# VH-VL binders against Uncharacterized protein B0228.1: the designs that were tried, part 14

Target 1, 207 residues: Uncharacterized protein B0228.1, of Caenorhabditis elegans (q09220)
Amino acid sequence: AVVTPSIENHKMENASVTISKVPISHRPRGFTAGSDSKKLAVQRFKLLISDFLSDAQLSKSIDVAAVGMHKGKSMDDILDDVYTRLRRTLSTKQISELAKAQKGLVEDLDEKSAKLVKARVKRMIVYSFDPAAEQIHKYATRPSMAFALIAETINERFVGSVKDLIRDVLTPKEYDIFRKHYHPHIFKLDNIGNNTEAVRTTTHETF

## First folded at step 21 (VH-VL)

Design y1 (from w2 with heavy chain L104F)
Fold by ESMFold2, fold request of step 22:
Structure y1 (fold): chain C 207 residues (1-207), chain A 120 residues (1-120), chain B 108 residues (1-108)
Amino acid sequence: as target 1 above (207 residues)
Amino acid sequence: EVQLVQSGAEVKKPGESLRISCKGSGYSFTSYWISWVRQMPGKGLEWMGKIWPSDSWTNYSPSFQGQVTISADKSISTAYLQWSSLKASDTAMYYCARTEYDFFTAYDYWGQGTLVTVSS
Amino acid sequence: SYELTQPPSVSVSPGQTASITCSGDNLGDEYAHWYQQKPGQSPVLVIYQDSERPSGIPERFSGSNSGNTATLTISGTQAMDEADYYCQAWDSSSEHVVFGGGTKLTVL
């Protein structure tokens, strides 16, 4: 089967992380990691993308991603490498929840359509993050520099744009079914702040 | 075949300078960290610091910061550990070891060690 | 600074299972590696990335890492396994390499 991306070709740029006026002493403890770029990347992933994984699972998954990005692997291969290691660490509860989500997706669509929905979601993640992975490869002269660059890439605006692309490549029915079975426990599909409407408005503008 | 070959044993007096070496072969020298590890007689392994040979960026253990200098000459695939003024307490075995990704991969190859003896 | 703690010694009879622990805050968030050192020799990697065996390391060597503790396990322990064992990890806050204090395994 032929699957073609529907999104117009454009360069995605990382949005800056919004800086809160709240004093440092009032920030959630799990959000502020001082100068530890890896811990910051973990915290941002949990906040913006998913709290399904444990701290240990996520910390080690980010290690695998950092290695792949430093080596210049495609984001598609990086995600495959991450999953290959991560699957060995999933709890029985996590496995059951993933199986339930997959079963629900298949029941509400069909097996072929469920595979296509998941492939399109993965395609948008790859499309969105490949340029960032390329920049990390180019500029991370030492391996651990990748963590700071990963943390800066995982921000509200950029992640929100990826979520909008995922919504746009699915029909409304496909998106509602995917959301029903995966959101919010496996994937956070809503944006946290007031930025969801602004991001959607910007997506319709020409550049 | 990957090898890390260290310079020979040294017998020195307090106050003398010393530079020991670790030559890598059989791999891309600039793609691997080189760490130096001290082992005092009858004691455990102590990480001293590491160098990324591609740009000579270094990171030291607090216990060794300012006490030694780690450097590399990537044109001859060699890392160095240097003292400007040796102390009797520097008497130890010194190993070099490599790793590709310090947060992820292990130290898979170690040098044979360089015994440094500092006595009056 | 970040520290890895190992018991100073572990004794086991031949054929029994030896377990050597390595403790540090949130060690399960990092990959742990294990090295064997015999007298007068350089360290040799025996387990990497928590539980993987390098080529040439017998299947009786295994490893785990969760929470605050990594464990090296040697089943069917043999006299040749008598050595010092060191765990090693990476501290993300400082980017330092950290070794445990070492454990002397005695096989009687």
Scores: ipSAE 0.851, ipTM 0.932, lowest interface PAE 0.6, mean pLDDT 87
Fold by ESMFold2, last read:
Structure y1 (fold): chain C 207 residues (1-207), chain A 120 residues (1-120), chain B 108 residues (1-108)
Amino acid sequence: as target 1 above (207 residues)
Amino acid sequence: EVQLVQSGAEVKKPGESLRISCKGSGYSFTSYWISWVRQMPGKGLEWMGKIWPSDSWTNYSPSFQGQVTISADKSISTAYLQWSSLKASDTAMYYCARTEYDFFTAYDYWGQGTLVTVSS
Amino acid sequence: SYELTQPPSVSVSPGQTASITCSGDNLGDEYAHWYQQKPGQSPVLVIYQDSERPSGIPERFSGSNSGNTATLTISGTQAMDEADYYCQAWDSSSEHVVFGGGTKLTVL
């Protein structure tokens, strides 16, 4: 039996994040220190979230996100803008891997349940990142300052909190099946600091 | 209609100071970068630096750092390029151009150019 | 500093396809833009964000950007396409705007 908890019946945890303000006086007028906040954001994304995308795909996706955040767009609109551009750049191999993950999710659940699982995961991402996007809008006085703020948001504690929310919004069975088909290649669902000797096995025969 | 209108041609002698201007109209001046671009006679485009007019933050090409000053007066939607002491090698066409997101959008509007001639 | 390298010149016959390259380390990680400049005129945007064409630019202009190289392609090249062409990108390490050295397209 598939147990699909209603998201309307669950108390959603508010994942608040505070981004350090980058004061305008951090850099001398007309001079940069040579720090590369965008490359740092790419590196943190690959370390903590996903290395499925190439550096070029990530760098350009972060550009689109930075624009949206600076303009004050909602996280939903930002993700739509990113997807619109990103989907045109996916390789045949990436498309095949996404299709295989989706097929596996549908086979181990059903099509309706698979859609609901993915929708709830997306909702947790939006819920978690909306406050950070609002803070970036308020504090990125120049457009490129968004990169430093994005890089700071993508940290072990915050990303770990988002991963915990994703786990909590799904039943254990739904989470194990989602993880089986998406982790770690498409989404990294374990925290970097997680030190465990246990072999993690998900089986349908145990329910 | 978006426009960038630059000040007129200048004929100067070495050692003189000069400030040229770029006035933006038809758009939100403080929402766009202004870059200055030099083009020496018969040569290519050289980025000199940029300014974010909202807070006057500037960033210069290493080749021009300390050689020119970029500034803006957002109350009159105008950016400036300034030399404290001109050299004959400053003889060139100077363009201003705008972009909204320099890492993402292109320079869609350019000024008509200001020809600066520096000769003894 | 970060540099963008273009060939100094490209020559084509009318109706042929012209290809102008712009090379820089990891240029595919950034959006590349292309400008056309005719004698005595300001530069005009012809391709932005790697491959997009502004309104009013003919369909014969196209662009790509991958790896270390962006390419401006003009199919069915016409005499009016004779101009200097510049690529432009953004260097994330310095936040500098970078122009290529320019390519003179000659249509013979």
Scores: ipSAE 0.870, ipTM 0.938, lowest interface PAE 0.5, mean pLDDT 87
Fold by ESMFold2 at other seeds, fold request of step 22:
Structure y1 (fold): chain C 207 residues (1-207), chain A 120 residues (1-120), chain B 108 residues (1-108)
Amino acid sequence: as target 1 above (207 residues)
Amino acid sequence: EVQLVQSGAEVKKPGESLRISCKGSGYSFTSYWISWVRQMPGKGLEWMGKIWPSDSWTNYSPSFQGQVTISADKSISTAYLQWSSLKASDTAMYYCARTEYDFFTAYDYWGQGTLVTVSS
Amino acid sequence: SYELTQPPSVSVSPGQTASITCSGDNLGDEYAHWYQQKPGQSPVLVIYQDSERPSGIPERFSGSNSGNTATLTISGTQAMDEADYYCQAWDSSSEHVVFGGGTKLTVL
């Protein structure tokens, strides 16, 4: 009769904090010259989130996202716009890899559970990025200002928080199976950063 | 009905100043970049620079930085290109063109062009 | 500074396929647009965002962009297609707009 709720009563911190842990090799050091915020966003995405997509695919996906954010579209609609354009550019190898990951997820869960797992992951991404999209809409008076804010949003603390939320909305079994088929090539689910305290998520083998 | 209407042809002498205009109508002027493009006689299109009319932020091609001034008066939906001291080599056709998202959308509407002739 | 290189001229016979290239480092990372200009006229958009055709542009116009090269293709080329063609892209490092040098298409 007594139910212990799984309550996280706080919202994540506001994103868009300065990142000092990302190598600066791609950024110019001049403060009076333009910086390449779009290339920085691509570099951070590949480092922290996924290297599945090419630079061209990422660069153009970030363009679509920046437009949507500047217009004030919801993250759901922005992600749909990105996927609509991106899917037309996927190589046969990328399509095959996505199909294999999906097949494995369905085989180790079931079709209904696999669909729910992916929906929950998408929901956490939308939930986490909506505040940044609202800030871009409110403050990016020029369209290209969106790139700097996108690059600042994609930082180790924020991306780590999104990964933690994904873990929290799945059961341990669901998470281990999702990770087995998608990590690290399609989605990087482990945090990159300080392991001074040997903080490591254990991997469960499921057969 | 989107239009970009430029000021008329100019015949000038070296050393004179000049300001030409580009008036937008039929759209939200402050939601679009305005670029200026030079075309010298028999030559190709050269991007000179652009302005975001909402806050007057400008970005110039290195070839034109310090050579011209781009400005806008958003209250009358008009962008300007100006020289403080014309040279004979400024003889060219000058176009304005708009785009909503410079990294993403094309220049879909162009002005009719302003012919500037600079001769002694 | 970032530059886009086009051949100065391309010649084709009527009915043949014309191919106009535009080359720049990592051009496939950006959207490429193409403009047609006939003598005494303002430029007219013929392909945008690599491969999209605006309303009123014939289906024989197509485009692609990958790696370092964007290509405008005109199939079944007609005498009316004789014009100058310019590619255009955006340079993320400077936020500059960049035009290619232009290609004069001659139809025999």
Scores: ipSAE 0.864, ipTM 0.935, lowest interface PAE 0.6, mean pLDDT 87
Fold by ESMFold2, last read:
Structure y1 (fold): chain C 207 residues (1-207), chain A 120 residues (1-120), chain B 108 residues (1-108)
Amino acid sequence: as target 1 above (207 residues)
Amino acid sequence: EVQLVQSGAEVKKPGESLRISCKGSGYSFTSYWISWVRQMPGKGLEWMGKIWPSDSWTNYSPSFQGQVTISADKSISTAYLQWSSLKASDTAMYYCARTEYDFFTAYDYWGQGTLVTVSS
Amino acid sequence: SYELTQPPSVSVSPGQTASITCSGDNLGDEYAHWYQQKPGQSPVLVIYQDSERPSGIPERFSGSNSGNTATLTISGTQAMDEADYYCQAWDSSSEHVVFGGGTKLTVL
């Protein structure tokens, strides 16, 4: 099942991408990491995106991503590198939960539609993070500087915008079914009842 | 083939200065960290510090900060470890080693070591 | 500063399994690497990134890393495996490289 997602109906306006400043006095209450940029990136990922993975799994996945971004790899290749290593560390419980989510998605859609939905979700993640990866490649003169830039990229506004793009690229039925099987364990997603129009408009303007 | 070749053994007196070298070949010198590692006689490996040769950024172990200077000349693919005033307690074997991504990759190549002896 | 603790020595009989531990707070959050050093020689990488073997390292060498402990395991231990073994990791808070104190493996 090879599928190619489409973005033609949701064009991004040409806007600057800004790495958010998060001084110690302005950090969200859910963060416990001090000046350690890698631990901050782990904590932000768990708070905003997913707590499905352990700290160890996330820390090592962020290492793989930092290497790829520093080298200027495409986000597609970076995600493939991360998955290749991460899959070897998944527990039996994690594997079962991923399999159940996939099975539920296939049962509520069909096999072809389920593959397309997942491909479109991946496409939005790639589309959203490619500019940040390019900034990291340009500005992380030493490899470990990538962690500060990654932590700055994973902020509430940016992650919210990525989630809105995911919702916009799926039909309401597809989104509801995807969320039913993946939220909140695997991927934290907003429900349909949220005020997504304001966030979607901001994302289109600012991204 | 990748090699790290260190300068030869040194016999010095307390208070003298010394610079030892580590020359890399067979790879892109500016794409790898160089770390210096001390091993005192009969003891274990102690990380002293590292340098990113591309911009000469250095990071030192607290135990060695202010005690040594790590530098590099990327035009000749060479890293240096330097003392301004040697002590008898500096008597040890000193290794250089490289790694591409210090948070991720291992030190895959090591120099042969430079024995430094400091005595009256 | 962040420290890695190893037992000072481990003894095994030939053919038995040797287990060398390396302990540090949240060590499983970082990649651990292992080096073998024989007398008069430079260290040689034997396990990298927790569990990977470089080319030329026998299959009897394996590694793991979870929680606070990384472990180097040598199955079917041979006399030639007698050496000092060091673990090494990276401390994200300081960006320092950290070596364990070393373990002398004796094969009797």
Scores: ipSAE 0.837, ipTM 0.924, lowest interface PAE 0.6, mean pLDDT 87

Design y4 (from w4 with heavy chain W57Y)
Fold by ESMFold2 at other seeds, look of step 21:
Structure y4 (fold): chain C 207 residues (1-207), chain A 120 residues (1-120), chain B 108 residues (1-108)
Amino acid sequence: as target 1 above (207 residues)
Amino acid sequence: EVQLVQSGAEVKKPGESLRISCKGSGYSFTSYWISWVRQMPGKGLEWMGKIYPSDSYTNYSPSFQGQVTISADKSISTAYLQWSSLKASDTAMYYCARTEYDFFTAYDYWGQGTLVTVSS
Amino acid sequence: SYELTQPPSVSVSPGQTASITCSGDNLGDEYAHWYQQKPGQSPVLVIYQDSERPSGIPERFSGSNSGNTATLTISGTQAMDEADYYCQAWDSSSEHVVFGGGTKLTVL
């Protein structure tokens, strides 16, 4: 219960988007000859979004997401499918760390406000990824084509834009408290290349 | 109702060509991978390659690349395995099997097998 | 060239627990599936996606997959479980399907 919204945020980030402006017929299979697109997606997720989950947990979560996107499921349904499988694999340590983050959020904001903060974060993630998931459904004629598209969409610009939207839908107090309990261990909120909080507050994310 | 029905047993001589078939029914044929699997007498299962009938994309095991041709005719829901020149070492049982998402789902239905005997 | 290694044979007494391993580099990053094959028959799926049982497969069959090793476990092993068992996974670098070499389970 207390852990569920945090896991959905990670799986929403794990369920990446396609590059919706580019027809898939103009791309190499997997976008790079000889590449391992699923391993690339795992590495990019760990670099830009979160290293809380293991490679095995991420690899299998990406499999579930790729299936859902290929079938044309909504991001809400995809996140539910991922969470249903992932929750059974979380270690005792991971469960404890998620529970601690949730308790801290509730203590600093109260239970009602903590719930609203998580709902806004989830809404931004869903809105950001739904269109790209629809493009994967439209263009990925073979299921494994989804991996290359997922890997390419997990990039600094797109992930940075989602992080900016999350910041914009929260008050400064809400953001600082959310960041205090979730960053960087559960969810990375700083962008690579702009590591200081002062730099982030004065610039649009451009890389 | 899902079935994969393979063509009958074959007795051939070295150097002859052969095409065996695997007909799928009771499901959306173009939404599933078909893999071919060799089993030599007394030996284990060897994955030979697969085809996605929707776009005819094929992917072969390195051991079989250039040795066989995998194809499909989606208008009759049939996949094929073909040799241009059989060897005695091709004597084996050959299975077809389907999966929807090869990175995720299992091979839930298998054909009955086609015994190919190649002897001089 | 990704390979899955199984022991060639495993022997157990009736009623005992049989454990069949399948080893490959980072196999826990992929879903593993298990097939039973009796003489003269096509393979039959017994465990899919690491640990799930298809309808009709007895609950004495279970599976796990972590690190480099997937394991098929048969508790309360019966004579009818005597068969060859194969693991199978997917290699993300080549997109190849990979079968293990097979394990002959003998119930004595």
Scores: ipSAE 0.848, ipTM 0.930, lowest interface PAE 0.6, mean pLDDT 87
Fold by ESMFold2, fold request of step 22:
Parts: C-alpha cells; sequence; structure tokens
Structure y4 (fold): chain C 207 residues (1-207), chain A 120 residues (1-120), chain B 108 residues (1-108)
C-alpha cells in the first residue's frame, strides 16, 4: 500500500524553499562555500543526496537545472534535460554501477515492481521540488540568482523530508530492497542523525 | 536576423568624454546579457564588464572598475560604454556581444566593433 | 582573480591536427567556449559548451574540457583556419566572464 501525499504535505511545506524577494545570503554552519552559491549547492548535494557524480558532472547538471528553473520548465522536463546532457559524461564504471543496481532491484523484486518503485521515487522527487522550482522561476530575476535558491533548497530538513516521503511511498520490503542496491553510493537514503540510536539508549541509563 | 549594431568609429583627444552604443535587434533584448570587450592593437580580447538590461545590473572586470560606465536603455534596445576622460591608452577596438545565460551559453552574436582612437 | 592561459602560438602543416589548450583551475567544472577571430573581423563562435559545434562550423572542429584544461582540436587543418583562437568561461565566485589570452594558429 501507498501513503497518500496529502497526509505528508505538511512536511513538504515546512521544508520548501522560502519565498524571497532577494537572493538568500545567510551563512549557515558547516557546508557553506563562503559566497559562492554554486559551489555551496554542489557541496550540499554531495553531503545530503549523492556523491556518485563528480564535481564537474554536478556543477554542469546544476547549470542545466538553473536554466530550466529560470525558464519555468516543469521538474520533469528539467530532469530530462539534465539526464540528456549527463548521460554523455557517465564513465563506464558509473554505467556499470547503475546497471548492477537496477539488475539487483529486478532480481530481488521483479521487473514490474522494480519499474513501479523507480517511478514512485521519481514522482516523489518531482512532487517535492516542483514548488521550489516555481519559486525560483518567480523570484530569480537574473539567471544566476537561481544558484543561491537551489543551495538553500538543498538543506538537511527539506532533503530529510523528501527521503521520508520516498520511504513512505514504498512498502517496507520495497524500501529495504531499493536501499540495499542504491544506498549509499548512488543515493544517500539515511538522514544525518540516523546513527545516534545507540547513544540515545545509553544516555537514558546514565542519569 | 539577430543583430548587434555598434556606433561608428571615434577620433578623440585625451581628456574628452565619450559614449559608444550597441543596438540589439531581432531578439528579446532584456533576456540577454550584453558584455563589452576591449581589443588593443595587436592584443587579445579583454572582458570589460556586462549588463543585464532587464534590471540594469552591472558587473565589471576589476581591471575596468571605475574607469568606464556600462549602461542600457531597454526602451530602444541599446547598451552603452562610456568614459568620462579618455586616455591615449584607451585606443582600441571595442566589441559588444550577447549571451542568454552567462554561466551556460556562449557569446553567439558580436557587434561589428567600434574603433576608438585617442591621440593628441 | 581567475585566469585562463593559452599558448601564444601553434603551428601546423595543412592536413595535420592542431590542438590549442586553455588552462584554468577546475575549468572542467564550467562550460568552455571557443571563438575564432580573423584579422579585421569580429570573433566567431566555433565551439560552445565544451564540445558542441554551431551550425555552419566544419566537423573538423571539436572540443573537450576536463580537469583544468579545455582543448580545441582542428583535424585536417586548412589554410582558412589560420586565425586567433580564444577560450572563454565563467567564474562562479565572481560571476565574471573570463577570456584566455588567445592563440595564433599558423598553417604552414
Amino acid sequence: as target 1 above (207 residues)
Amino acid sequence: EVQLVQSGAEVKKPGESLRISCKGSGYSFTSYWISWVRQMPGKGLEWMGKIYPSDSYTNYSPSFQGQVTISADKSISTAYLQWSSLKASDTAMYYCARTEYDFFTAYDYWGQGTLVTVSS
Amino acid sequence: SYELTQPPSVSVSPGQTASITCSGDNLGDEYAHWYQQKPGQSPVLVIYQDSERPSGIPERFSGSNSGNTATLTISGTQAMDEADYYCQAWDSSSEHVVFGGGTKLTVL
């Protein structure tokens, strides 16, 4: 069974990029690249989402996305544009790793279920990022202003909410199998605080 | 039919002011950056600065900041490069060129150039 | 400030392959573009976004960009390819446009 997006919409609204009349230039701790918004977006993507792609692949993919968002393209079309350019740059190793992950997903589920799992994951990504893309289109008067808005969208709370939605839209079996083959190398599916469970239990005893 | 047409050649004396122009036609002028590029005799291309006509935002090369003013009049699809006081060392060819997305697209159309000669 | 370095000149014989390099820190993280300029003329775009050819540019022109170096390659070089060539990129930290110093290609 699937969980309807309306039940989880509160998370997405709380995690979505804020409406801004000027570029956001706050300097949060840890992952800022000073005042270079594109480097910040690359850095945050690698930390929170995936380090499967090289810096060059990510930097150029973010350029394609920024153009699409500025033009008001749908997130579906933006992802197609990114993939069309990115696929030309994938190494033989990257292609092999993606094929191995897909093969494992098919073997552990079946071909039909593997296709549906990937479609649901993509649907949640599109659903989650469409509002941010619309805000970038409305408020980035110059194209390069999109980089700051993209960097601010890729934050721990928002990305965590997207990961939660992906988990909620899959059955526990589907999620465990998807995670087995894709996490962490292709997609990071754990939230940053996930490995503190042992500390939490021990702390409760020390009083 | 995209065109960038620059104003004609100028012969000036040191200390005189000058404004040269770059008129765009055949495209949405406010959706494209206009850059100014200097080429001194026998030398390479030097980026001077750019303007986004939609909001008049300018960004200058450090080598030219404070030495020239870049502006635009979007009602007539025209960008300008201006000196308040010319020097003999300003003798050069000056090009304008457009790009839609400065981080992504190339300068696909260039003006014909404006030769500025400054001598006493 | 971010700079792009090109060799001042490259010489080739007709029919040979010419390679013109453009070096800058992490240049492969940005799109590189190449312009040809003949004496008395405005620059003309010959390669954009690392490796794409505009309509009307011969197939013998190709480009690549990885690491710190972009390369313009002209195979089967012809006398008409004799010109100055400039690379150009964008610096994300300053949002500046950066041109290389230019390379004079001589076809002997």
Scores: ipSAE 0.852, ipTM 0.931, lowest interface PAE 0.6, mean pLDDT 87
Fold by ESMFold2 at other seeds, fold request of step 22:
Order: C-alpha cells, then sequence, then structure tokens
Structure y4 (fold): chain C 207 residues (1-207), chain A 120 residues (1-120), chain B 108 residues (1-108)
C-alpha cells in the first residue's frame, strides 16, 4: 500500500496563519515618506527565509509579486510569474547548487517522493501568503502599498508558523532529508529567536 | 488608442496663476500614474511629481514641492499641473506621461507637451 | 536625493556600436527604462525593464542593468538614431521617479 498524501479541504485553517491586528499601512495613512518597505522586505526575506538569492534578484521578484497581488492573481500564478523572470537571472553557481540539492533529495527518497515533498512545501507557502494577497488586492489602491504588507508579513512569528506547517505536512524522514539537502543554504528551516524548533510546532495563534 | 492630450501653449507674465491639463483616453485612467516632467530650454527631463488618480495620492520631487500643485479629475480623465504665481524661470516645456506600476513599468505614452512662456 | 548620472554626450560613426551608461547606487535592484527624444518631439520609450524592446523599436537597440550601471547599446548605429537618450528608474525609499541627465548621441 502506498501512503496517501494529506488531503486538501476547501478551507484549511492550518494552512493559513492569523494576520497581526496591527493596522495595515494602506488603511491608516501612517505610512511615511522615506520608509523603505521594499528594502525591509528583502532584508527580512534574507534573514528569515533564504539568502540564496541576491538583493537584485529579490528586489525584482518582490516587484513582480506586488504587481500580481495588486491585480488579484492567485499565489500559484504569482509564483509562476516570479519564477519565469527569476530563472533568467540565476548564475551558473546558483543553478549548480539547485541541481545538487535536487539530486540529493532524489537519491535519498526517490523521484516520486521528491516531487511530492517539494509540491507540499510549495502548497504551504501558497496558502500562508493568501491572506496578505487578498488584503493587498482589496485595500491597496496603489500597488506600492503592497511592499509594506509584504514586509509586515515576513516576520519571525509568521515565517516560524510557515516552517512549522512545512514540518507538519512531511513525515519525519521526508523532513530530515529535505532539510539535509536544502537547509540552510537554499531554505532556512530553523527558527530565529527560539530555543528549539520542536518547542513550538503547533498553531496556537488561531482559535 | 491610448492618448494623452495636453492643453495648448501659454504665454504669461510673472506673478500670474496657471493651470495646464493632460487628458487621457483609450485606457482605464484611474489605474495609471500620471507624472509631470519639466524640460527647460536646452536642458534635460526633470521629474516634477506624480498623481494616482484612483485615490488622488500625490508625490512630489523635492525641487518642486510647494512650487506646484498636481491634481486630477477622474470623472473626465484629466490631470492638472498648477502654479499660483509664475516666475520667469518657469519657462519650459511640460510633459505628462503615464505608467501602470511606477516601480515596474515604463512611461509608455507621453503627451505632446505644453510650452509655457513666462516673460517680463 | 537619489540621482542617475549619464555622460553628457557620446559620438559614434555610422555602423559602429554606441554605448550609453546610466549610473546610480544599486541601480541593478530596480528596473531601468530608456527614452529617445528627437528635437521638438516628446520622448519615446526604446527599452523597458532593463532589456525589453517595445514593438516597433529596431533590434539594434538593447539594454542591460547590473550593479550600479544600466547600459543602452545601439549596434549598427544610423543617422536616424541621433537624439537625446534618458534613463529612468524608481527610488524605493522615496517612491520618486528619477531621470538621468540625458546623453546626446551624435552620429558622424
Amino acid sequence: as target 1 above (207 residues)
Amino acid sequence: EVQLVQSGAEVKKPGESLRISCKGSGYSFTSYWISWVRQMPGKGLEWMGKIYPSDSYTNYSPSFQGQVTISADKSISTAYLQWSSLKASDTAMYYCARTEYDFFTAYDYWGQGTLVTVSS
Amino acid sequence: SYELTQPPSVSVSPGQTASITCSGDNLGDEYAHWYQQKPGQSPVLVIYQDSERPSGIPERFSGSNSGNTATLTISGTQAMDEADYYCQAWDSSSEHVVFGGGTKLTVL
């Protein structure tokens, strides 16, 4: 018998995290000139998620994402748009490093399982960002308002919750193998500011 | 067909007020930034400021903050550039131009320009 | 305030390659666009988003942007390419639109 992947229901509370009650900049006019939300989003992405990409690659990827969110595109389509532009800019070294990680994942799991692991990781990222994308589409009359919300979303608590969801959607074996080949160089899977990742693996900010 | 049509040339004296216009057609006016750009005789392009007509948000170059007023009337798809008191140094060509996403897309359509001459 | 610096002039012979630079701190983190302006005319977009060519712009126009410098390149330069060229970018800290000072291309 083959292990059945986790089923997707039409509304998964565990796939989404609660957005902070802190007022978003596009509703209150508290957003100040000279606040560089895009640079902050790049900095937070590198600190919490991945420093694999250059500042230029990240800055332009965030531009593509902000446009897509403002237009109300699905997160799947937004990620596809980002990838389409980003892949043209990857260095030979970056391509080689991605290939090495993929090869290791396939060798330690198998080709089918490696594909499923990566699909589940992508799915958790998509669902985690959906609330921010919905707010941007609904409330940001100007696309640049998206940068503040993106920067606000990329925080220790939210990113930690996404990492917990990734761990929960994989078996311990799958997670350990994915971590072995992708962490920390391509994806940072350990939480910053916590004593251990295992201490907080449940969603406790939602009720 | 996308067009930006500006008001006609102006000859004014120092101290007079002036409002020039830029009418957009053939596109969703409220979904595009309108920037105003000055070009003094024999000089380069200088960005003056922009407006997002959907919410009337304006952002000015520091060189022009407090010197001009940018506004829009979205019911007639028109942006405006206004001086309360013209100076001889305001003699220049003034362009409007549109972009959908200021951090991402280019200014793909420009008005024909409005020549403002201020002479004492 | 953020500024983009271009050389005031560039001269080339017909058929040669012209290179026009646009310099600014971390310009490669933003999309750069290029406009051509001939005497008495409005500017016309010739390169957008670093390297893309609008419909109707000849293939001899190309662009790049990395580090602190964007470059407009015109290969096989023709007399009709004689014009002023401006680069333009967006400053994320102020949300200002920034134009370079312009470059007069002379084809001799």
Scores: ipSAE 0.846, ipTM 0.929, lowest interface PAE 0.6, mean pLDDT 87
Fold by ESMFold2, fold request of step 22:
Structure y4 (fold): chain C 207 residues (1-207), chain A 120 residues (1-120), chain B 108 residues (1-108)
Amino acid sequence: as target 1 above (207 residues)
Amino acid sequence: EVQLVQSGAEVKKPGESLRISCKGSGYSFTSYWISWVRQMPGKGLEWMGKIYPSDSYTNYSPSFQGQVTISADKSISTAYLQWSSLKASDTAMYYCARTEYDFFTAYDYWGQGTLVTVSS
Amino acid sequence: SYELTQPPSVSVSPGQTASITCSGDNLGDEYAHWYQQKPGQSPVLVIYQDSERPSGIPERFSGSNSGNTATLTISGTQAMDEADYYCQAWDSSSEHVVFGGGTKLTVL
């Protein structure tokens, strides 16, 4: 987890949490003149995690998440709250594409195994984001401060570590099948600039 | 029962100072934004600014920045709108209203309004 | 600064459907709320979060928000619905609260 309390690690009225800087390559030029943390969070989500959802769907989902984090809800409850609102906005095309991915996963595994694969993926997401949600609850004294912290959390290193955990919690076969049906149109499972992964994999094979 | 009760109508002369109040009751005052909204005679609603009483953070509309001061006393659950030097153009109805999450929830409770009349 | 534009007035006959629009760049990315104001009264919330109806607001009030436009719809309009209506949203760049200019609904 990259999200940690500031070195001050105490409550102050004007205090802010020091979280890993947003990479310069992911901060649009000209856009940041008036620091729009919510729009930045949407842009980073689309770049690193998924461009399956519209800007409107993401913006409103981030609002729901920010409220939940500010209130100190568990990541499980936050995700449930987000899905409850989001599912009412899915297009027929989005629903069809999700159904197709699920059907493919079931055909290549089986119904029970497909359910377990998705449950493990969800558990890794919850596990990875729970500490960030706790930091947002602790440090976002005003509700909208959560947007900056969310945008900071969605960075290449942190998202990459979540993707690595997802790969580790599945067998190679399970991961390949999950990736086949969900990547890249529903979830981006490869990291941008994943040279380190390629090098480590190649080195392992040569030994 | 949630209530926002504003101070009474004011009749003032140009150049005078004024502070009007908005007292919240029946809820956790420090968990809600208080916004001030101006309505000039026969005109629409104009957002002036807001305060988060927990830390006294304020955010002003550009049209009102430097023209008024918004403050709060959380020990008595009261927000204030203040002018250092009133102008005749400040004649209007002034409302306070609350929201819990400014990006997400609506202004569900409004004060009754305070009529400010500034006459030369 | 971010602005929300409403038509100045809308007229309908009793029983007809009234449609009041609120336009702003990418308004569908934010939650829109609607307030009713009758003469000499404080505004009253009638629709929140695009389409939700507070307790006590008649079912004939509904709302939508997508793209650049939010819409307040009053079906079976009654004389008591005659009022000014304001949309309201939040601008993420400035964190400002934004009201539309208001629409006078006349029921003739």
Scores: ipSAE 0.856, ipTM 0.934, lowest interface PAE 0.6, mean pLDDT 87

